# Designs tried in a protein design chat: VHH binders against Transcription initiation factor IIB (tfb). Part 12

Target 1, 335 residues: Transcription initiation factor IIB (tfb), of Methanocaldococcus jannaschii (q58192)
Amino acid sequence: SVDYNEPIIIKENGEIKVVKIGELIDKIIENSENIRREGILEIAKCKGIEVIAFNSNYKFKFMPVSEVSRHPVSEMFEIVVEGNKKVRVTRSHSVFTIRDNEVVPIRVDELKVGDILVLAKELPNIEEDIEIDKKFSKILGYIIAEGYYDDKKIVLSYDYNEKEFINETIDYFKSLNSDITIYSKDLNIQIEVKNKKIINLLKKLRVKNKRIPSIIFKSPYEIKKSFIDGIFNGKDAKVFVSKELAEDVIFLLLQIKENATINKKSINDIEVYEVRRITNIYTNRKLEKLINSDFIFLKIKEINKVEPTSGYAYDLTVPNAENFVAGFGGFVLHN

## First folded at step 25 (VHH)

Design bb6 (from bb1 with T54V)
Fold by OpenDDE, fold request of step 26:
Structure bb6 (fold): chain B 335 residues (1-335), chain A 119 residues (1-119)
Amino acid sequence: as target 1 above (335 residues)
Amino acid sequence: EVQLVESGGGLVKPGGSLRLSCAASGFTFSRYMMGWFRQAPGKEREFVSAIDRVNSITYADSVKGRFTISRDNAKNSLYLQMNSLRAEDTAVYYCAAKQYYWESEYDYWGQGTLVTVSS
C-alpha cells in the first residue's frame, strides 16, 4: 500500500493530471454506494480512471483501474533512491528490482540500502492537437512557475539578472497589444499585464496557479518542450515552493524523456524543492529487453520508517498489469 | 565601438518635410529599442518618438500625426519622417538606443543632427 501524499498520474475523462493517491481513493470510496469490506480493508469499484503501468515488454501504458482500496496503517517506509526520488509504502508492499537480468517484485521489508529499484525512465507521451503555440506555451510555463493571474491581470516576477528573458516576455505581450506595467524593486522585476484575451485563454485552458494544466500533458512534444523551457527559463535547475508543482514538472519531464534530481531545501525557513534536469542517466543495460525498456535503475540510498500521512494506506487494482507508477519521481509499484 | 550617427538634418520651410536617418554600429541593433529625441536652444531634451523590438511605436503629442518613426534591422537604421514641419520643431535631433524596457535611460546616443524650420 501507498501513503496518502504519494503523487500519481491519472487519466480521467480524457484529461491527464497528477493527484495525491489518498485524495483520489478517499473520494472514490466516500462517494461509492457499494463498499466491500474485507477485514480492515475497504474496497470500492472504480470506473473511468487509468494509471500508468508497464506491460510484459517493459513498456508503459495507460491502463484502467478496476478497484481502489484503503486500510488503516500505523507505519510507512520511505524509500529514497539516487536523485533523491522518494516514495512512501507499507512494509509488505512490493516494488521492483532486477534479478538475473529480469524485473522482479521485492517486498519493502526485504530491501537494503544499495539495492537497485526500477523506476520510470519515461512516461507515455500523449499528443493531441491543441490551440497553443510554442511562444504561448513558454510564457505559460513561466506564468505557472513564477507568476499568477486573476480576472484583471497577469503578474510575473523575475530576478534582475534575467534581463533577456524579461525582454522576451515583454516583447510577447507587447506584440499582443497588452497593457504592461513594469516595476523594478531591489533585485526584482515585476511585470503586470492586462490582456483580456490572454486571461480568457488561461481560463479556458483551466489554468490554475502553481499547477501544470492538464492540457499540457496531452499537448504535442514541441509544446511540452516549450512549456518546460518556460518553467526553467533556460536553466537546468529550478526551485519550487510548491511540492505539487515540482511533482507535476517531474512527470512532464518524463513525458519528454528527461529525468531530474530533486533536492529538498530550506530557504528562509521555507521548504523548497530544487528540480535539476539531467542529461546523463546511469542505466544498467545488460539485456536487450532492459535496454529497450521504459525503466531506469537506481540504487536505494535510504530506507526510513515514517508516520503515515492520513492513517491509511492505499492500493489500486490494475487488471492485467498488477503494477502502477506512483511516488515522487516515478516509482514502479506492485499491485 | 558603439556608434549612432544621425543624418538628414537641414533647413526647411514651415510646412515642409524632412527625413532623418540614424545609422547604428557596434551592437546588435535588433535587440534594442530605438528612439528619437530633440533639444531646442535653451530648452531641455525632450522625447519625440520610440520604436521597440516588436515595432510598437510611441509619439510625443506635439508630433503625433506629423512624424513617422520606422526601423530597418537589416540595415541597422532608424528613420524619422517629419511632415508639416513647424518653427517649434527646430532643434538638434538625437537618435538613442535602449536595451531593456524597464530602464529609464537610453544606453547609447548619437551626436545629433540639426533641423531648422524657418521661413
Scores: ipSAE 0.705, ipTM 0.898, lowest interface PAE 0.6, mean pLDDT 91
Fold by ESMFold2, last read:
Structure bb6 (fold): chain B 335 residues (1-335), chain A 119 residues (1-119)
Amino acid sequence: as target 1 above (335 residues)
Amino acid sequence: EVQLVESGGGLVKPGGSLRLSCAASGFTFSRYMMGWFRQAPGKEREFVSAIDRVNSITYADSVKGRFTISRDNAKNSLYLQMNSLRAEDTAVYYCAAKQYYWESEYDYWGQGTLVTVSS
C-alpha cells in the first residue's frame, strides 16, 4: 500500500491530472454506497478512472481501475533511488525489480540499498488537437512557473539576462494587439499585458492553481515540449518551491521521453526542489524487450522508516495488469 | 561592423514628397526595432517614427497622417515616405536601430540625409 501524499497520474472524465492517491481514494470510499471489508481493509468499486500500468510487452498504457482500498497503518518506508526519486510504501507492499532479464515483483521488506528497482522511462504520449500554439504554450509554462494575472492584466517578470526571450514574449503579445507596458528596474524587466481574450483563457485553464493544466498533458509533443521549455526558461534545471508542480513536471517530462534528477534543498528554511532534465536516456540492458521497454532501472540509495501522512495506506486494483505507476519519479508498484 | 546608410534626401517645395531609405548591414535586421529621427539646425534631435519587429508603428504627432514608415526585412531596409512636406520638416534625418524594447536609447545611428523644404 502507498502513502496518502504519493502522486499518481490519472485519467478521469477525459481529463489527465496528477493527484494525491490518498485524496483520490478517500473521496471514492466516502462517496461509495457499499463498502466491502476484509479485516481492516476497506474496499470500494471504482468506475471511470484510469491509471498507468504496464502490459506484457513492458509498455505503459492507461488502464481502468476496478477497485480502491485503504487500511490503517502505523509505519511506512521511504525508498529513495538514483536521481533522488522516492516513494513511501508499506513493508509488505511489492515493487518491481529485474531478475534474469524479467521484471518481477519484490516485497519492500526484502529490499536492500543497492538493489535495482523498475521505474518509468517514459509514459504514454496522449495527443489531442488543441487550440494552443507553440508560442503561447511556452509563455503559459513561464506564467505557471513565475507569473501572475488578474481580471485586467498578465504580469511577467524576467532577469535582465533573458533579453531575447523578453523580446519574443513582447513580439507575441503585440501580434495579438495587446496593450503592453514595460518596466525596467535594476536587473529586472517587468511586462504588463492587457488582453481580455488571453486572460479569459488563463482562467479557463485554472492557471492560478500553479499546476500543469490537463490540456497540456493531452497536447501534441511539440506543444508539451514548448510548455516545458517555458517552465525551464530554456535551461536544463529549475528550482521549484511547490513539490506538486515539480511532480507534475516530472510526469510531463516522461510523456516527452525525457527524465530528470531531483535535488531537494533547504534555502532560507524553505524546502525547494531542483529538477534537472535528462534528454538522452540510455538503458544498459542488451535484451531487445528491455531496450524497447518503457522502463528505467535504478539503484536504491536509501530505505527510511517514516510516519504515514494520514494514518492510512492506499492501494488500487488494475485488472489483468496488477500494477500501476505512482510516486515522485514514476515508480512501478504491484497490486 | 554595423552600418546604417540613409539616402533619398534633397530639396523639395512645400507640399511635395520625398522617400527616404536606410540600408542596414552588420546585424540581424529582423531582430531590431528601427526608427527615424531628425535634427534641424540649432535644435535638438527629435523622434519622427518607429517600427518594431512585428511592424507595430508609432509616429510623432507632428508627422502623423503625412509620413509613413515601413521596413523590408528581406532587403534589410527601412523607409520613410514623406508627404505634404512643410518648411519645419527641414532637417537632417537619421536612421536608428535598437535591439531591445525596454531600452530608451538607440544602439546604432546612420550619418544622416539632408531634407530641405523651401520655396
Scores: ipSAE 0.428, ipTM 0.802, lowest interface PAE 2.0, mean pLDDT 89
Fold by OpenDDE, look of step 25:
Structure bb6 (fold): chain B 335 residues (1-335), chain A 119 residues (1-119)
Amino acid sequence: as target 1 above (335 residues)
Amino acid sequence: EVQLVESGGGLVKPGGSLRLSCAASGFTFSRYMMGWFRQAPGKEREFVSAIDRVNSITYADSVKGRFTISRDNAKNSLYLQMNSLRAEDTAVYYCAAKQYYWESEYDYWGQGTLVTVSS
């Protein structure tokens, strides 16, 4: 079982989004007319939700969830692997390792520091035709990372040294005949943009602050890439104050075949997450199938006993796969 | 070496027309906002017109409706079509380049070309 706060990428009603597994399952159970109880376990049927799971060829695809469940729990274990990817799971839950040149499940209580775990190297990349172009996608990425908007204006904040990107931003909005005001204070440049059309578009796309809009997860590769470039401002590393945004970014990176390392830091007594994009593959290449898999193989650095977030542990049933991808960084978990 | 070279200036009668050209070299022309300035004898240099990287155009009120600014990125050239010229338009005209929108000063300047409007 998985902790409440563990992120999971799902497909619901054609939309791809990252959600907390606890929120998802609680909602399903609470709205279910037919809850089955097996001891302390609450089980509900699920329709219309897909998660990412691997098949016999070690390839990821979206697969339907048939059931969800939750049960009370008093303890969890946090597993930290190379790159500081993390997941919280119950003692008896299974993750995946390599034994005898095969990917096999292993219980958390059997794990040791130094063991190899299987995580996602690449996630399914769904590409649909969308109404946004590359330029807007990049700007949108920056809005999500460093900006905000309301009914009247868009506000974007820049470091003084981001001169080229600032110019690019101004060019974009000028090309749309926007009202632009630029403020310079110390080492920061702020751009205020009044454009009703763009603001309405943001609303239409249901853009929320510090979250990646669902439309981006199903956009063409070039749009995703451009969005990421906006998020990172063309750099290889970005600091996020929002853990949720960091989680979203990591999943999106995996869709475009990029991986990342995560470093938790404190800046001015604020907890932040530094995400660094990496192009290197950290796989243990023993067999061709493993090499050609959608897996990355990382060593466990730490196993820590922790308290559950909600007092419940959560599970999904994925028929014919018996696994799903979840956690901070794309862990492969047994269902 | 960065160079801006103005041409097309000369003597013209009131009501006449001139076309100024500015040839740019030594920098990426398309990445700069370009502008025309002028300085009359005994006066301060004043803004005439500008065209940015997305072809957004601005004019001084004194030349609006009479002057037309344009650019050709392929030729690294800036132009100023001046129609209905007046005596008060007499000045040295300068081509200038600006890299960043929020900066107050232009980065590069030409040597200027003299325009004289006289009967």
Scores: ipSAE 0.642, ipTM 0.893, lowest interface PAE 0.7, mean pLDDT 92
Fold by ESMFold2, fold request of step 26:
Structure bb6 (fold): chain B 335 residues (1-335), chain A 119 residues (1-119)
Amino acid sequence: as target 1 above (335 residues)
Amino acid sequence: EVQLVESGGGLVKPGGSLRLSCAASGFTFSRYMMGWFRQAPGKEREFVSAIDRVNSITYADSVKGRFTISRDNAKNSLYLQMNSLRAEDTAVYYCAAKQYYWESEYDYWGQGTLVTVSS
């Protein structure tokens, strides 16, 4: 079972989003007509929700959830692997390791530092026709990460080392007949853009929530890539104040076959998350099924006893697959 | 190496027309704002016209309605069509390039081409 706050990417009613597993399951149980009890477990049927799970070919796909459950707990274990990816699980829950070139479950209470865990190398890239282009998607990523807008204007601030991106942004808004004001002070460029059509689009996409919109998770690869380039300002690392946005970004990176390391810091008593992009995480696996798999194999750095967020732990059932992807960094969890 | 090479200057009678060209090399032409400036003998160099990366155009008041600036990004070329020429248009005309919207100075300049308007 998994802690309340653990992120999980889901598909629900045609939308793809990252949610807290505890919030999702509590809502399903609260709305259920028929809750079944088996010992300490509360179990509800689930329909209309898909999660990411691997199949017998070691490939990830969205797969339907048949049931969800929760149970009271008094302790959790936080597992930290290479790249500082983390997940909080119960001691009796199983994750996946590799033995004799086969991916197999292993209980959390049997893990030790140095053991190898199976995580996601990449996630399914669902591509739908969408109404935004690459240039807007790049600017959208920047606005979500750092921007401000209200009913009258969009405000973007840049470091001078981002010069071509600033020009591209100005070009884009000029091509849309926007009123643009540019302020230059010290090593900072600020642009203010007045364009009611663009502001209305940002409102429709709920950009003020500072989360990746579902349309991006469902977009073509080139749109996802452009959005990510906007988030990172053409750099390989980005500092986020929002943990939820950092989690969204990790899942999106996996969809474009990239990965990341995470570095949690406290800066002036503000908790921040540095996400550093990584291409081609090293592996020494020679079996072709493992080479072609959607998995990476990472060593455990820490196992820490922690308290549950909500007093409950959460789980879900994926028929036939009996696994799902969750956690900060894309852990594969057994069920 | 960045180069801006003007051509098309010459002697023209008042009321005549002339087309200036500027061939650019050594930089990504489509990423630059381009301009024409001119300098008459003994005078300060003055702004004539500019065209930015998205073809937004500015003219000096003295040339509005008579001059037309254009650019061809495929040919890395900037043009100035000058009509209804006057004696006051006599000057060396310079092609200039600027990379960033927020900077006031032009980064690169050509050697100039002489335009003489005389009877």
Scores: ipSAE 0.360, ipTM 0.753, lowest interface PAE 2.1, mean pLDDT 89

Design bb6 (from bb1 with T54V)
Fold by OpenDDE, fold request of step 26:
Formats: structure tokens, sequence, C-alpha cells
Structure bb6 (fold): chain B 335 residues (1-335), chain A 119 residues (1-119)
């Protein structure tokens, strides 16, 4: 079972989004008219939800969830691997390791520091034709990372040293005949844009502040890439105040076959997450399958006993796969 | 070395036309907004026209409807078509380049070309 806060990518009614597994399952169970109880376990049938799971060829695909469950729990274990990717799971839950050049499940209580775990190297890249161009996608990425919008205006904040990006942004909005106001204060440049058409577009796309819109996860590769460029603003690393946004970004990177390290920091007593983009490669036949797999292999750095977030542990049933991807950084979990 | 070289100035009668050119070198022309300024004898330098990186254009009120600014990025050139010239248009005309939108000052200036409108 998995902790409440563990992020998971789901496909619901054709939309791809990152959600907390606890939030998802609680909602399903609480709205279910037919809850099955097995001891302390609450089980509900689930329809219309897909999660990412690997098949016999070690490739990730969206697979349907048949049931969800939760049970009370008093303890969790946090597993931290290289790159500071981490997941919280129960003692008896299984993750995946490599033995004899095969991916095999291993119980959390059997894990040791230094063991190798299987995580996602890449996630399914669903590409649909969407009415978003590269320029807009990049700007949208920046809006999500460093800006906000309301019914009247879009506001973007820049560091004084990002002069070329500022100009690029201004060019874009000027080309659309936008009303632009620029504020310079200290080492920061703020751009305010009034453009009803763009604001309406943002609304139509259901763009929320500090979250990646669902449409981006199903956009063409070039649009995703452009969006990421906007998020990172040409850098290899970005600091996020929102944990959820950091999680979204990590998953999006995995869709474009990029991986990242995460570093939790405190800046001015504010918890922040630094996401750094990285690229890695491995060799053998079974190994080839492993090499050609959608997996990355990382060593465990730490295993810590922690308190559960909600007092419940959560599980999914994925028929024909018996695994799913969840956690901060794309862990592959059994069941 | 950054250079802006104006040309096309000269003597013209009232009501006449003249086309100024500015040749830029030593910097990435397409990354700059460009402008024309002029300075009449005994007067301060004044804004005439500007064209930014996306070809948005502005004119001084005194030249609206008579002057046309344009640019050719492939040729690293700025132009000013001046029609219906008046005596008060007599001045040294300067080409200028600005890199950033929020800055008030232009980064580079030409040496100027003299335009004289006289009967």
Amino acid sequence: as target 1 above (335 residues)
Amino acid sequence: EVQLVESGGGLVKPGGSLRLSCAASGFTFSRYMMGWFRQAPGKEREFVSAIDRVNSITYADSVKGRFTISRDNAKNSLYLQMNSLRAEDTAVYYCAAKQYYWESEYDYWGQGTLVTVSS
C-alpha cells in the first residue's frame, strides 16, 4: 500500500492528470454505493480510470484500474533512491528490483540500503493534435512556473538577468497586439499583459496556477518540449515552491524521455523543490531487454520509518499487470 | 565594432521626398528595436519614429502621415521614407538601436545625415 500524498498519473475520461493517490481513492470509496469490506480493508470497484503500468516487455502503458482499496495504517516507510526520488509505502508492499537480469518484486521490509530499485526512465507519451503552437506552449510554461493570470491580466515575473527571455515574452505578446506594462523593481522585472483572447484561451484550457494543464500531457512532443523550455527558461534546473508542480514537471519530463534529480531545500524558511534535468545509459541480453526497457535503475540511499499522512494506506488493482507507477520520481510499485 | 551608418540625406524643396537608410553592423540587427531621431539647429534631439523587433511602429505627431519607417533584417538596414517635407523637417537625422524594451536609452547611435528642406 501507498501513502496518501504519493503522486500518480491517471487517465480519466480521456484526460491525463497527476493526483494524490489518497485523494483519488478516498473520493472513489466515499462516493461508492457498494463498498466491500475485508477485515480492515475497504474495497470499491473502479471504472474509467487508467494508470501507468509495465507489461512483459518492460514497456509502460496506460492500463485500467478495476478496484481501489484503503486500510488503516500506523507506519510507513520512505524509500529514497539516487537523485533523491522517494516514495512512501507500507512494510509489506512490494517494489521491483533486478535479480538474474530480470525485474522481480521485493518486499519493502526486505530492502537494504544499496539495493537497486526499478523506476521509470520514460512514461507513455500520448500525443494528440491540439490547437496549441510552440510559442504559446513556451509562454504557457513560463506562466505556470513564474506567473499568474486572472480575468483581467497575465502577470509574469523575471530575474533582471533574464533579459533575452523578457524580450522574447514581450515580442510574443506584442505580436498579438496586447497591452503590456513593464515594471522594474530592484533585480526583478514584472510584465503585465492584458489580452482577452489569450486569457480566454487559458480559461478554455482550464489552466490553473502552479499546475501543468492536462492538455499538455497529451500534446505532441514538440509542444511538450516547448512547454518544458518555458518552465525551465533555458536552464537545466528550476526551483519550485509547489511540490505538486515539481511532481507534474517530473512526470512531463519522463514523457519526453528525460529524467531529473530532485532536491528539497529551504530558502528563507520556505520549503522549495529543485528539479534538475539529467540523461543516463546501461548493457547485457536479458540486460538488453532491461536496457531497452522503460526502466531506470537506481540505488537506495535511505529507508526511513515515517508516519502516514492520512492514517490510511492505499492500493490499486491493475488487472493483467499487477503493477503501477507512482511516487515522487516514477517508482514502479507492485499491484 | 558596432556601426550605424546613415545615408540619403541632402537638399530638397518643400513638398519633396527623401529616403534615408541606415546600415547596421557589429551586432545582431534582428534582436534590436530601431529608431530615427533628428536634431535641428539650436534645438534638442527629438524622436521621429521607431520600429521594434516584431515591426510595431510609432511616430512623432509631427511626422505622422508623412514619414514611413521600415526595416530589412536580411540586409541589416533601417529606412525612413520622408514625404511632403517641410522647412521644419530640416535637421540632422540619426539612426539608433535599442536592445531591451524597458530601457529608456538607445544603445547605439549613428553619426547622422543632414536633411535640408529649403526653397
Scores: ipSAE 0.707, ipTM 0.900, lowest interface PAE 0.6, mean pLDDT 91
Fold by ESMFold2, fold request of step 26:
Structure bb6 (fold): chain B 335 residues (1-335), chain A 119 residues (1-119)
Amino acid sequence: as target 1 above (335 residues)
Amino acid sequence: EVQLVESGGGLVKPGGSLRLSCAASGFTFSRYMMGWFRQAPGKEREFVSAIDRVNSITYADSVKGRFTISRDNAKNSLYLQMNSLRAEDTAVYYCAAKQYYWESEYDYWGQGTLVTVSS
């Protein structure tokens, strides 16, 4: 079972999003008319929700969830692996390791520092034809990371050294007949854009939530890539104040076959998350038998006893697969 | 080295037409905003027309309706079609290029091409 706050990417009614597993399962249980109880375990049937699980070919797919469950818990364990990816799970929960060139489950209470765990190297890239082009997706990423809007205008602030990106932003909004005002002061450029249609689109996408919209998780590779470039502003690292946005970004990076390291920092007494894009940090541990798998193999750095977030631990049933992907960085968990 | 080379100037009667061209080299033409300016003898250089990176166009009031600016990014060329020419249009016409929307000055200038409108 996993902690309330653990992120999980789901597909629900055609939408792809990252949610807290506890919020998802609590909602399903509270709205269910038919809850089964087995001792301390509360179980509800689940329809219309898919999670990511691996199949017998070691490939990740969205797979249906048949049941969700929760139970009271007094202790959790935080497993931290290379790249500072982490997940909080119960002592009796199983994760996956490599043994004799096969991917096998192993209980959390049997783990030690230095053991190898199986995580996601990449995630399924669902690509739908969407009405967002590359230029808008890049600007959308920037708005989510750095911008502001209200009912009247969009406000974007840039460092002066971001010259071509500033021009691209102005080009885009001019091509849509927007009213644009440019303020240049010292080393900063501020752009105010008035365009009712674009503001309504930002509201539809719920951009004020500072989360990656579902339409981006379902977009073609080139759109996802442009969106990421907007968030990172062409750099290899980005600092996020929002843990939830950092989690979203990690899952999106996995969809485009990129990985990242996570560095939790304190800057001016504010806890932040540095996400750094990478391609090769952990590839030296791949086995030839698994070379075409969707897995990456990472060493455990820490195992820490921690308190549960909500007093409950949560789980999912994925028929026949018996696993799902969750946690900050894409852990493979045995259900 | 950046170069802007104007051509197409000459002598024309009032009411006539001329087409100016500006050949650009040494920079990524599609990334620049382009403009035409002119300077009559004894006068300061004045704005004529501009076309930006997304083909948004501006004209000075004195030429609106008579002049048409255009660009061909594939040929790295800027054009000015001048119709219904008047004696007041007599000037040296300059091609200019600017890279950034927030900057007021144009970065590069051509040598100019003389247009004379006279009976």
Scores: ipSAE 0.432, ipTM 0.795, lowest interface PAE 1.6, mean pLDDT 88
Fold by ESMFold2, last read:
Structure bb6 (fold): chain B 335 residues (1-335), chain A 119 residues (1-119)
Amino acid sequence: as target 1 above (335 residues)
Amino acid sequence: EVQLVESGGGLVKPGGSLRLSCAASGFTFSRYMMGWFRQAPGKEREFVSAIDRVNSITYADSVKGRFTISRDNAKNSLYLQMNSLRAEDTAVYYCAAKQYYWESEYDYWGQGTLVTVSS
C-alpha cells in the first residue's frame, strides 16, 4: 500500500493528469454506494480510470483500474534510490527488483540499502492533434513556471541575461495583436501583456493551478519538448517551490524519454526541489528483453521509517498486470 | 563592424515621391528593430517610422498616409517610400537599428541621406 501524497499519473474521462493517490482513492470510496470491507480494508469498485502498468513485454501502457482500497496504518517506509527518486510504502507492500534476469516482486521489509529496484525509464507518449503550437507551448511552460496572470494581464519576469528569449516572447504576443508594456529595473525585465483571448485560454487550461495541463500530457512529442524547454528556460536544471509541479515535470520528462535527478533544498525555511534533466540512460544488463524494456534499474540509497500522511495507506487493482507506476520518479509497485 | 548606409535622397518638387534605402551589414538584420529618423537644419532629430522584427509598424503623425516603411530581410535592407512630399519633409534622413524591445535608444545609426523638397 502507498502513502496518501504519492503522485500517480492517471487517465480519466480522456484527461491525463497527476494526482495524489490518497486523494483519488478517498474520493472514490467516500462517493461509493457499495463499499466492501475485508477486516480493516475498505474496497470500492472503480471504472473509468486508467493507470500506467507494464505488460509481459516489459513495456508500459495505460491499463484500467478495477478496484481501489485503503486501510489504516501506523508506519510507512520511504525508499530513496539513485537520483533521489523516492516513494513511501508500507512494510508489506511489494516493489520490483531483478533476480536471475527476471523482474520480480520483492517486499519492502526484505529491502536493504544497495539493492536494485525497477523504476520507469520512459512512459507511454499519448499523442493527439492539438490546437497549441510549439511557440505557445514554450511560453505556456514559462508562464506556469515563472508567470502570473489575472483578468486583465499576463506578467512575465526575466533575468536580464535572457535577452533573446524576452524578444521572442514579445514577438509572439505582438503577432497576436497584444498590448505590451515593458518595465526594466536593474537586471530584471518585466513584461505585461494584455490580450483577453489569451487570458481566457489560460483560464480554460487552469494555468493558475501551476500544474501541467492535460492537453500537454496528450500532445505530440515536439509540443511536449517545447513546453519543457519553456519550463527550464533553456537550462538543464530548474528549482521548483511546488513539489506537485516538480512531480508533473518528472512524469512529462519520462514521456519524452528523458529522466532527472532531484535535489531537495531548504531556502529561507521553504523546501524547494531542484530537478536536473538527464538524457543519457543506459543499462548494464545483457538480456535483450531488459535492454529493450521501459525500465531503469537503480540502487537504494536510503530506507527511512516515516509517519503516514493521512493515517491510511492506499492501493489499486490493475487486472492481469498486477502493477502500477507511482511515486516521485516513477516507481513500479506491485498490487 | 556594423554599418548602415542610406541612399535615394535628392531634390524633388512638392507633391513628388522618393524612395530611400538603407543597406545593413555586420549584424543579423532579421533580429533588429529598424527605424527612420530625420533632422531638418536647426532642428532636433525626430522620429519618422519604425518596423520591428515581426513587421509591426509605427509612423509619426506628420507622415501617416504619405510614407511607407518596409524591410527585406533577405537583402538586409530597410526602405522608406515617401509620397506627397512637402517642404517640411526637407531633412537629412537617418537609418537606425536596435536589438532589444525594452531599450529606448537606437544602437546604430547611418550617416544620413539628404532629401530636399522645393520648387
Scores: ipSAE 0.434, ipTM 0.813, lowest interface PAE 2.0, mean pLDDT 89
Fold by OpenDDE, last read:
Structure bb6 (fold): chain B 335 residues (1-335), chain A 119 residues (1-119)
Amino acid sequence: as target 1 above (335 residues)
Amino acid sequence: EVQLVESGGGLVKPGGSLRLSCAASGFTFSRYMMGWFRQAPGKEREFVSAIDRVNSITYADSVKGRFTISRDNAKNSLYLQMNSLRAEDTAVYYCAAKQYYWESEYDYWGQGTLVTVSS
């Protein structure tokens, strides 16, 4: 079982989104007319929700969830692995390790610092034809990362050293005959754009501030890539104030076969998340299946006892897989 | 070395036409907004026209409908077609390049070409 705040990527009604597992399951249970109770365990049937799980070939796929459950808990364990990816889980069988060159579940209470855990190297890359071009996708990425919009305007903030990117942004909006106002103050440049067409497009795409819109997760590789380029603005690392956005970005990176390290920091007493893009390469002939898998193998750095976020632990049942991907960084978890 | 070299100036009668050219070198022309300015004797330099990186164009009110700015990035060239010239258009015309949209000042300037409109 996992903690309330653990992020999970789901497919619901054709839409792909990152949600907190606790929010998802609480909603399902609370709206269920028939809850099955087994001791302290509350179980509800689930339809129309898919999660990412690995099959016997160690490949990830979206698979249907049949049931969700929650139960009261008094303690959780936070596992931190290399790259500072982390997940909060109960003491039961919740994670996977490697034994005898096979991926096997292991109980948290059996884990030690230095043990290897299995995480996602890449996630299923769903690509649908969408009405978004590369230029817009990049700009959209930047809007999500460093901007905001409302019914009247789009606002983008830049550092003074990002001059070329600023120009590119201006070029884009000028090409669309936008009303642009540029403010330069100290080491910051702010662009305000008034363009009803673009704003309407953002609304149509259900773009929310500081979240990756669901349509991007279903977009072609080149669109995802452009979006990411916008997010990172040519850099290999980006700091996010929103944990949710950082989570979204990590999952999106995994869809394009990129991995990242996460570093939690405090800047001016504000908690921030630095996501750094990395390339992972493993070579071991004895582990060919593992090499060809969708997995990465990371060492545990820390195991900490923590308080549950909601007082509940959460699980979902994935028939024929008995696993799912969740957590901050793409942990493979046992259900 | 950065260079902007204007050409095409000369003497023309009122109502006449001239085409100015500006040849740019020493920088990436396509990355710059380009503009034409002019300075009449005893007057301050004034804006005439500009064309940015996406070919968005602006004109001074005094030249709207008469002048046409254009650029050819392949030739690193800026042009100003001047029609229906008036005596008040007499000035030294300067080509200029600006790198950033938010900057008020242009980065590079040509030496200018003289346009004289007289009967």
Scores: ipSAE 0.692, ipTM 0.896, lowest interface PAE 0.6, mean pLDDT 91

